# VH-VL binders against Uncharacterized protein mtre-1 (mtre-1), part 28

Target 1, 142 residues: Uncharacterized protein mtre-1 (mtre-1), of Caenorhabditis elegans (q09347)
Amino acid sequence: YHQYRELKCSTPTNSIRGGPDRAECHLVLKAEELETGRPVPTGLGCWQEDHDGEEREYCDIVCPKSHTVFISYIDQGHRACFNFITYQVEKRNDEHVLWRSGKCLNSTVNYRIGCKFDDPFETQFKSDNEIFAHLRARARRV
Below, E stands for the ipSAE of ESMFold2; O stands for the ipSAE of ESMFold2 at other seeds; V2 stands for 0.75 times the mean of E and O plus 0.25 times the DockQ between their complexes.

## First folded at step 15 (VH-VL; framework fv_guselkumab)

Design m5 (from j4 with heavy chain W101T; at its last look DockQ between E and O 0.05; V2 from the best seeds 0.00; counts 0 for: pae O 12.4 > 2, placed apart)
Fold by ESMFold2, look of step 15:
Structure m5 (fold): chain C 142 residues (1-142), chain A 122 residues (1-122), chain B 111 residues (1-111)
Amino acid sequence: as target 1 above (142 residues)
Amino acid sequence: EVQLVQSGAEVKKPGESLKISCKGSGYSFTSHWIGWVRQMPGKGLEWMGIIYPGDSDTRYSPSFQGQVTISADKSISTAYLQWSSLKASDTAMYYCARLYTSGDYFSLFDYWGQGTLVTVSS
Amino acid sequence: QSVLTQPPSVSGAPGQRVTISCTGSSSNIGDFYDVHWYQQLPGTAPKLLIYGNSNRPSGVPDRFSGSKSGTSASLAITGLQSEDEADYYCQSYDKSLSGYVFGGGTKLTVL
C-alpha cells in the first residue's frame, strides 16, 4: 500500500540557496504519486532540536508504521541540501521524520517522498481530522 | 481582513491573448495556495488549478492543463490566469479563491474574489 | 457533468425546510474527505456556507446545517426565507481525478 508526500520548504524572499531567511515547510498529502494533493498548514508538524550543537528542523511526514520510506526526488537547484549531511529521513518509534540542518535550513527545497505500508493508510487515520490531531499532538511534544 | 480583488471585465475576440489578475491582501500571500474557478454562463463551478505563490508550484485540473497558464508575482501579492489564444468557449466568469490552510480542514476555499467576466466574441 | 450529483433545483415555501443532496463516491465524499458547501446569491461570488461536513462559519445562521453519510452529503435549510434564494454547491476532493470537485449546483427557489 503506497502513500506519497511532498515536503515543500521555501524562504519568504525566495532565496534559492543558503540565504539570510529561514525556510518554512509544509507537507502535501497524496494518495497517488501524481495528484494535486492536500496541503497541510505551514509549520504544522515541524519543530526545532539541537543535535550535538547543530540546529535541526524536523518535520513529521505522516508515514506512521511505514516499512519503507524513500525520497524519490529532491528539487533544490543548488547543493545546500544533500543526503546524510544536511538532511535525512529518520524513523522515531513508528513515525518517520525528515530533518534539515546547516545551509539547508535557509534554502528553498522540495522533497518527493514515498511510503510503503503493510496495511491501508486508512487503518491508522479514519479521516483528515485525525491527521490534524496527530500533527497537533506532535507539535505539543516539542 | 482577507480580501481577493480581481481585475475588471474583459471583452475580447477569438485568438487574442488575455491575462487577468487576483490581488490578495490581509494575509500572508506567499504562504497560501490560490485557486482559479470557472463558471460558464448559466453553469456551475469548475476548479481550474491552484498555485503556491511562495515557490510558484502550479497544479492544474486535468480538464484545464495546457489550456491556461496560472502564475503569481509575489512581490505585488498577485495571482494570474492567462490564455495565449482565447476561444469563444472561454466566455465565462472567473473567480480566484484562497485554499484554507489554517486549522483542521482540507480542500476548502474560504475567501473568493468578486469575479472577472471574460466575454469572447467576434 | 460533475462527479458530485446535486438536484438541479429545489423549492419550498417560507418557513419550511428543504434539503439539498450531494451524491458522490468512495473516491471523493466517501468516509475520508470533507464536504463543503457554498452559497451563490444572484449576481455574486460564491461564499463559504458549511465546511468540514457540518460546521458553520461565523455569520451563517443556524438554520443552515450539513451532514455526511456514506458517499453522500446533505445541506438542510429550515425556516426558509426569501434571502435564501440562491445557487448552492457542494465541494470535495477527488483522489481519482486528483483534484478539487464541485457539485453541479442546485437552484433554490423560495415560493
Scores: ipSAE 0.435, ipTM 0.825, lowest interface PAE 3.4, mean pLDDT 87
Fold by ESMFold2 at other seeds, look of step 15:
Structure m5 (fold): chain C 142 residues (1-142), chain A 122 residues (1-122), chain B 111 residues (1-111)
Amino acid sequence: as target 1 above (142 residues)
Amino acid sequence: EVQLVQSGAEVKKPGESLKISCKGSGYSFTSHWIGWVRQMPGKGLEWMGIIYPGDSDTRYSPSFQGQVTISADKSISTAYLQWSSLKASDTAMYYCARLYTSGDYFSLFDYWGQGTLVTVSS
Amino acid sequence: QSVLTQPPSVSGAPGQRVTISCTGSSSNIGDFYDVHWYQQLPGTAPKLLIYGNSNRPSGVPDRFSGSKSGTSASLAITGLQSEDEADYYCQSYDKSLSGYVFGGGTKLTVL
């Protein structure tokens, strides 16, 4: 079973070179890779952590219990986001998050992400509102 | 405790060069943009430019492009503002300020240096 | 000519309420850019007072509050005290100028 995500991150000026302003990200939920998808409200499911002295922003990509998560494409006009250096998909228990750091935090970039599951995704969330509630609850835990 | 400590007051003559400094402490210096702001006597605040010390990416306000040089030395956590040839109209207070790095708030200068008074007179 | 327009001065008696306006345009406050406020006490550097339109950093009294609506923002000070006498600046980002913009400043006088 499969699901797709876009994580769309934009700065106020649409800077692609890692400018002075922090990008704001929102997730797009997709059942098929090329569909338009269903946007998650901005401001849900992302938080900051210090990791070994480096500021990181983590975003829940809503691929719980997925056995395979991959980035199929990164749309960035200028290279500010480097895999394993300034971004990575990380597994935390049954969840997957994408973190960004450095100039990648300040870059307009879109990630296309694939998730593969053993069970249909709909067995975990019955509706988009349930997904939104999960993301709101997660943001408040921090 | 985040601090930005600037170099001391300067008295200069027109045509002289000058480089003033802003030393950051209490945070990761290379992961925050540092901006410079001018305040002419009795006037308001004017943004001059910003620098990302991690790679020296520097952006200038159009009003100050070509008028000053902004640089940083990340090995000593210090940003600089420099003139190659001072004018009497450069007499002002100059502040450095740190940009907030979270995506939750845009364009926020959260910590400011104490200021460096530059006086340019014949 | 400030991109963000503030009244040059505002005054009030101790205990009163005053407001300071900050008027911009669709290229700054009227877009998605936040408004921040800085207090500059006489002879000192600016200090963050209000951020993200309405948030107070720790150590800023509850009597300071901010709001944003349309292309304008305002700073309200209640229970005015002599220590509030300072210059106040609003600040945002302007898309057309590709830069950070400050209001012209407002001198608050406590009578």
Scores: ipSAE 0.006, ipTM 0.565, lowest interface PAE 12.4, mean pLDDT 85
ESMFold2 (binder alone), look of step 15: mean pLDDT 92; pTM 0.941

Design m6 (from j4 with heavy chain S107N; at its last look DockQ between E and O 0.82; V2 from the best seeds 0.00; counts 0 for: pae E 2.9 > 2)
Fold by ESMFold2 at other seeds, look of step 15:
Structure m6 (fold): chain C 142 residues (1-142), chain A 122 residues (1-122), chain B 111 residues (1-111)
Amino acid sequence: as target 1 above (142 residues)
Amino acid sequence: EVQLVQSGAEVKKPGESLKISCKGSGYSFTSHWIGWVRQMPGKGLEWMGIIYPGDSDTRYSPSFQGQVTISADKSISTAYLQWSSLKASDTAMYYCARLYWSGDYFNLFDYWGQGTLVTVSS
Amino acid sequence: QSVLTQPPSVSGAPGQRVTISCTGSSSNIGDFYDVHWYQQLPGTAPKLLIYGNSNRPSGVPDRFSGSKSGTSASLAITGLQSEDEADYYCQSYDKSLSGYVFGGGTKLTVL
């Protein structure tokens, strides 16, 4: 069973490489790879944590209990976002989040993400409003 | 407070180009998707496509792929719909609308422009 | 043709209850995508009337209600008034290549 996500991050001036302003991100939900997608409000489901003295921004990609998560494409023009250095998909129990740090926080970057499940996605969310409520609950952490 | 103001009515001939505009105000223009909707005379609403002005990501309905170009200039909070060569069948009212949410529900258009009437005739 | 099917017209007398159907499929209304409704008064742009199947924005009277069941949705108007004469559109999301989808529209005539 598949679900697809896009995480779209942009700065006010659309800086591609480590500009002066932080990027704002939003998730785009897709059940099929080739569909328009359902954009989630900007910033919803994202929060900040300090990790060993380094600021990170985490975003929930809404792939709970997924056994396989992969990034199929990263569009950033220049290289400010490096896997394991300034971004990574991280599993927290049954959840998957994408974090960014360093110059990647100040860069325009788009991720295309695939998620595979053993069970239909509908076993976890019965409707779009349940997904919205889930992401709003994570906003309380900010 | 939220407002989408569209450019004025257009009268054109087949084969001419046209670019109509939609200026947003009262909200963060670059952080919300904007859609374009066609309404042919006496007909219903048809979604044409959406754009995210923050990075100009543009997505089209299959019925309108290759038929129009959607763009935005975020420096002036304006989205555009344009044709390279108009046809008589392009005669319609064109609306811009903000893709947004209400309560815990999204995938809806909460604010609409006043519409731009495009008339294409000999 | 429209992905979501609505009757072309509906009529009612003042004070009556009318309903407007919106029939979709398992790729839109029949999935977990919500239904929204828009009112288009003559000569004006559409306005959001009902969101998330059954919720009313501020300023919409409670005589307007919505529901969703299976692959269909319904808009009900009770206490019909002459100012309700308008076109009504349902809208959802279709997970195929269609994206956002509107019904064909229903013209409500108040007799």
Scores: ipSAE 0.676, ipTM 0.884, lowest interface PAE 1.8, mean pLDDT 89
Fold by ESMFold2, look of step 15:
Structure m6 (fold): chain C 142 residues (1-142), chain A 122 residues (1-122), chain B 111 residues (1-111)
Amino acid sequence: as target 1 above (142 residues)
Amino acid sequence: EVQLVQSGAEVKKPGESLKISCKGSGYSFTSHWIGWVRQMPGKGLEWMGIIYPGDSDTRYSPSFQGQVTISADKSISTAYLQWSSLKASDTAMYYCARLYWSGDYFNLFDYWGQGTLVTVSS
Amino acid sequence: QSVLTQPPSVSGAPGQRVTISCTGSSSNIGDFYDVHWYQQLPGTAPKLLIYGNSNRPSGVPDRFSGSKSGTSASLAITGLQSEDEADYYCQSYDKSLSGYVFGGGTKLTVL
């Protein structure tokens, strides 16, 4: 069965080809693919790391224990955001994260993300409150 | 102090267009969703839709999809609610409200505008 | 009609306790979505009163309390005062309607 997320990243001028301003991102939580969703506060669950000399910004997309996480749609981020080059979904320590790098860090891009589970009865988070607590705890670790 | 200041009351006839405004101040306007809520005379609150001014992503309640247009101009920190053709049944108080996260909880409206009364009559 | 059902009115004498119910379904309150409450004093905009089922924002007296059980939520007001005369709304999120929902509202009359 599925859960859905959006990761919405925007710059002050909505630049899609990079630029001087870092994009700010927020997650939108969804139980079904086409719903309004429940926005998470901007910036929560995102952090920066150096990866082999290149800065990356990682955002927790909150799809724990899913066997597959996939990006079903990318809105206008193709100019500076390319899969496997300047962004990718990866699994780290039971967490699925999306990282961005290069000009993608300073570009407006919106991701629609699906989380597929083999076992519909085994999910880590049982409420939005648990998700928010998880994201707040991560922000304090960064 | 977070403030949402709405445009003044309107008296209109059926078939006329109207655009009312909600100006936000005291917070980052482009990083918070803004919602519109209708209150018909003597009735309760009805969620109409929300917009993210940062990129103008707009989402409507099914009851209002196609009936109104929600928009924003982030350069002047202002959200809008617009009708192309008003009906007498659009007579109501209209509020804008900021969608925010409080503590460990989601899905609430923490600050509200003062309201804009729209009267549509022949 | 709202998917969150509140009694249209409740009343009480000064000093008494009143409760206002908010009845939903498995697609909103009965799921993991929290319930929030708003107070609308006569002639004014709504104001956040209770959030996350039971939490009070700064400045809200402790005689206001909230709870959630099953598919329902409840707002309780103790030590009723004339200034409490207002309309009260519960609010949640509904996955079937894909959006935010308010209860129909409850007019509280202080006798």
Scores: ipSAE 0.491, ipTM 0.838, lowest interface PAE 2.9, mean pLDDT 86
ESMFold2 (binder alone), look of step 15: mean pLDDT 92; pTM 0.947

## First folded at step 16 (VH-VL; framework fv_guselkumab)

Design p1 (from i2 with heavy chain E100Y W101D G103S D104G; at its last look DockQ between E and O 0.05; V2 from the best seeds 0.00; counts 0 for: pae E 5.5 > 2, placed apart)
Fold by ESMFold2 at other seeds, look of step 16:
Structure p1 (fold): chain C 142 residues (1-142), chain A 122 residues (1-122), chain B 111 residues (1-111)
Amino acid sequence: as target 1 above (142 residues)
Amino acid sequence: EVQLVQSGAEVKKPGESLKISCKGSGYSFTSHWIGWVRQMPGKGLEWMGIIYPGDSDTRYSPSFQGQVTISADKSISTAYLQWSSLKASDTAMYYCARLYDSSGYFSLFDYWGQGTLVTVSS
Amino acid sequence: QSVLTQPPSVSGAPGQRVTISCTGSSSNIGDFYDVHWYQQLPGTAPKLLIYGNSNRPSGVPDRFSGSKSGTSASLAITGLQSEDEADYYCQSYDKSLSGYVFGGGTKLTVL
């Protein structure tokens, strides 16, 4: 069983190599790869943590209990987002999140993500209301 | 405070081009999807497509793909719907609408423009 | 024809209760996708009335209520008033059509 996500992060000027403005991200939920999808409000399900002195912004990609998560495409033109250095997909207690740090926080970047499950996605969420509640619980503001 | 203000009514002939507008105010224009909805005379509502002005990510209903162009100019907080060659069957009311509110619900149009009546006849 | 089926019209006298149905399929309403309702008063743009199946935005009277069961949704209006005369649309997402879908609309007449 599969799900797809797009996580698209952009700055006001679409800066790719960092800059003064923090990127804002929006997640799009898809049941099939070729689909309009259901956009999530910008910033919802994202939060900041300090990781060993490094600021990271985490975004829940809504692939809970997925056994396989992969980035099928990343579009950043010029590099400010470096795998394992300034971004990565990470599993936390059956949740999957994407974190960004450093200059990647201030850079335009788009991720296309696939998630594979043993069971249909609807066995974990019975409605959009449940997905929304899940994402809102993670939101924080500075 | 959220407002979507559309351009005025249009009377056109078949084959003419047209670009109508929707200006958003009272919210972060670049951080919300905005969509276009058609209502033919005496008929219901039909979703045409959506755009995310922040990066111009544009998605069309399959029924309207290739029939119209949706665009945005984020510097003036304005979305557009345009035809390269109008048909009489394009006669309808056209609404812009913002997708969802701060509550985070999906597939929801929370604020609507006043509508732009387009009349196409010879 | 919409994939969400509504009765073309319903009517009721002032003070009565009326319901408007919205029938879909597993591709849209099912047990998963939320249903939203819009009110379109004569000559005006649609306005959000009910969202997330049963929630009322601020300013919508509690005599409007929504529910969802199986592949169908329902809008109920109690204490019917003359100003409730309008067209009502249900709306959901349809994965097979890859987009947002509205019901065909229901004209409510207050007798």
Scores: ipSAE 0.518, ipTM 0.858, lowest interface PAE 2.8, mean pLDDT 88
Fold by ESMFold2, look of step 16:
Structure p1 (fold): chain C 142 residues (1-142), chain A 122 residues (1-122), chain B 111 residues (1-111)
Amino acid sequence: as target 1 above (142 residues)
Amino acid sequence: EVQLVQSGAEVKKPGESLKISCKGSGYSFTSHWIGWVRQMPGKGLEWMGIIYPGDSDTRYSPSFQGQVTISADKSISTAYLQWSSLKASDTAMYYCARLYDSSGYFSLFDYWGQGTLVTVSS
Amino acid sequence: QSVLTQPPSVSGAPGQRVTISCTGSSSNIGDFYDVHWYQQLPGTAPKLLIYGNSNRPSGVPDRFSGSKSGTSASLAITGLQSEDEADYYCQSYDKSLSGYVFGGGTKLTVL
């Protein structure tokens, strides 16, 4: 069983690496990799944490209990977002999050993400309202 | 073609300072991370740290934090590894390597310098 | 001492298949952490051999292949040739160390 996500983060200046504005992100839920998908409200499911003196913004990508998560595509023109340095997908208590830091926080970037499950995703959430309620329960500090 | 050319071998005594270099060519030097890797005699590879020459953002392996200084001079496309006071245990081959950046997804070392042998003995 | 464990040595005759293992843990080799392989010929710098678990850069023969399963990765060499005699290193990222890690290395001897 598979699900797909797109995480779209944008700034008014789009192509500027580490510009003056914090990027705002929203998640798009997809059952098929290249479908249009169902947008999550901007900012929902994202929050800030300090990690060893460096600010990170975490976003829940809604792949709970997934056994495989991968990034299939990254669109950025400015080279501000680097895996393991200024972003990473991490597993937290059967959930998956993507964090960004440094100049990636203030840069436009779009991620396409795949998730694989042992059971159908619909066994965990019966509707988008349940997904949104789950995301609201995660603290947002933007 | 991408090339990383390192400074020549060094023979030093304990307590001396040293700065070795890695000059990049054939690519946009300021837009790629450069890393340093140590290989002690007869041993494997150890990551020491990385630098982004465009803004000098520098990250160290915890094992090497405070042991060395990594820097870059983007005006001459050169990265540096520096010791303020060498120890005999610093005897090793030191490589610089470019971080491969498939749109920022993969983080691995695709091009390596030829190495700089540093020998520290009394 | 490395968190990625490789056999210290492997050997094979010309034409034989050999494999080199790279064993880690959930903090380094897992579904999120790609494994890369480097070849270091005697007296030379390391060279990228396999990246992203199984991809070959241009110029690497298709008799080299990589795979990953669970917390382990494997490099396979078929049709072994004398020029394959080298040290081989796997590499990943380790979350607990917050850094890149190399395996201890494997010396391949062609008999």
Scores: ipSAE 0.153, ipTM 0.739, lowest interface PAE 5.5, mean pLDDT 87
ESMFold2 (binder alone), look of step 16: mean pLDDT 91; pTM 0.936

Design p2 (from i2 with heavy chain E100Y W101D G103E D104G; at its last look DockQ between E and O 0.71; V2 from the best seeds 0.00; counts 0 for: pae O 9.1 > 2)
Fold by ESMFold2, look of step 16:
Structure p2 (fold): chain C 142 residues (1-142), chain A 122 residues (1-122), chain B 111 residues (1-111)
Amino acid sequence: as target 1 above (142 residues)
Amino acid sequence: EVQLVQSGAEVKKPGESLKISCKGSGYSFTSHWIGWVRQMPGKGLEWMGIIYPGDSDTRYSPSFQGQVTISADKSISTAYLQWSSLKASDTAMYYCARLYDSEGYFSLFDYWGQGTLVTVSS
Amino acid sequence: QSVLTQPPSVSGAPGQRVTISCTGSSSNIGDFYDVHWYQQLPGTAPKLLIYGNSNRPSGVPDRFSGSKSGTSASLAITGLQSEDEADYYCQSYDKSLSGYVFGGGTKLTVL
């Protein structure tokens, strides 16, 4: 079974690489790659950590217990987000997160992400409000 | 056609400084990361670091942090690898390689220079 | 020694199939890190052979193929030819080392 996500991060100026404003991100939940999808409230499921002196922002991409997660496409203007350098997907327990760092934090970028599951995703969450409640509960744990 | 052309072989003594070069052509030099890879005699490949010539953003492998300096001069499409004080253990082949980041989700070395042999002996 | 383990050497006769393994861990090959392969002919620079686990760049013959399963990757060469005699390296990123890592290399001998 496949699910898709789009992580949309934007600044007020949208096309400036590493501008003065931090991008704000929201996740879009998709059952099929090309559908419009269902937005998660901006900022929900994202948090900051230091990693060896470098600030990173992590966002839960809502692919719990998936066996495969991949980025299928990245759309960015002046290229500030580079794989392994200023972004990557990581597995944390049964959940997957995407982190950004450096000038990628202050740049507009959209990620298209695929997730593969052994069971239909809808067996884990019956509605988007369940997903949002999960993300709110997780934010209080960090 | 993408080309990376490196400076010629060097024979040096311990303690001497050295700066070797890698000139890129056939692509937008300022819009791709370029990296350096060491190959010790009879050994494998080791990543040393990368630079984005467009803004000089430079990242080092932890194993080479503080051991070498990576720089670029975008006006002549050239990247550099530099030692302030060579050691005999720096004897190796050094390659530059372009980092290919198609659509922002691949990070791999798609074109390589011919190599610069550095020999450090007393 | 590299965190990506390759056999030091493999051999095969012309026309045969050989495989070269690349064994890592959850910190480098795991379930979301890609593996790339490079060929280094004697006296030459490395050349990209396979990227993103299984993709061939233009100009690489289809007798070269790659795959990834779990924390291991494999390069397969079918229809072995004398010009395939070279060193082969796998490459990934290692989270614990915060850097790109190459396997130790495999010398392929065509008998």
Scores: ipSAE 0.069, ipTM 0.710, lowest interface PAE 6.3, mean pLDDT 87
Fold by ESMFold2 at other seeds, look of step 16:
Structure p2 (fold): chain C 142 residues (1-142), chain A 122 residues (1-122), chain B 111 residues (1-111)
Amino acid sequence: as target 1 above (142 residues)
Amino acid sequence: EVQLVQSGAEVKKPGESLKISCKGSGYSFTSHWIGWVRQMPGKGLEWMGIIYPGDSDTRYSPSFQGQVTISADKSISTAYLQWSSLKASDTAMYYCARLYDSEGYFSLFDYWGQGTLVTVSS
Amino acid sequence: QSVLTQPPSVSGAPGQRVTISCTGSSSNIGDFYDVHWYQQLPGTAPKLLIYGNSNRPSGVPDRFSGSKSGTSASLAITGLQSEDEADYYCQSYDKSLSGYVFGGGTKLTVL
């Protein structure tokens, strides 16, 4: 079973090398890789943490209990977002999150993400409203 | 052609300072991370840290934090590894290597310098 | 000791196949952690041999191949030749150590 995600992050000026303005990110939920998808409200499911003195923004990519998560493509003009340096996907308990740091926080970038599950995704969430409720509850944890 | 050319071998005494260099050419020096890797005599490879020369963002392996200083001078496309006070245990071969990250899924050291042998005698 | 475990040595006769394992954990090898392999010929710097688990850079013969399964990776060398005698290192990222990590290295001897 597959699900797809797009995490779209944009600054007001669409800066690609970092700048003064934070990018705002929203997740796009996709059942098929190339569909337009269903947008999650901007900022929902994302939060900031300090990791060893460096600010990180974490975003829940809504792939709970997935056994495989992969980033198939990153669309950015300048490479302010580098794997393991200024972004990475991590597993926290049974959830998967994507974090960004440094210049990547202030850069326009689009991630294309795939998730593989042992069971149909609908066993976790029956509707988009359940997904949004999950994300609102997570946002309040920060 | 991408090249990383390191400074020559060094023979030092304990307590002395040292700064070795790695000059990059054939690519955009300011847009790639450069890492330093230690190889102690007869032993394997150990990552020490990386620097992004474009803004000098520097990250150290916890084992080397506070033991060395990594820096860069982007005007001459050169990265540096520096000790304020050498120990005999710093005797090793030191490599610089370019970190390449493409397609958002790969992170590797694709080009290596020839190495700088540092010998710290008693 | 490295968090990526490799056999200290392997050997094979010319023309044979050998494999070199790289065993880690979910903190350094996994579905979205790439494993790279480097060859270090005697007296030389390491050279990229395999990247992204299974890709060969230009100039690396087809007889070198890589794979990854679960928390382990493997380098296979077929048609062994005397010039393959070298040290081989796997490399990944370790989230617990917050850094890049190399395996302990494997000395390949061609008998």
Scores: ipSAE 0.007, ipTM 0.641, lowest interface PAE 9.1, mean pLDDT 85
ESMFold2 (binder alone), look of step 16: mean pLDDT 91; pTM 0.937

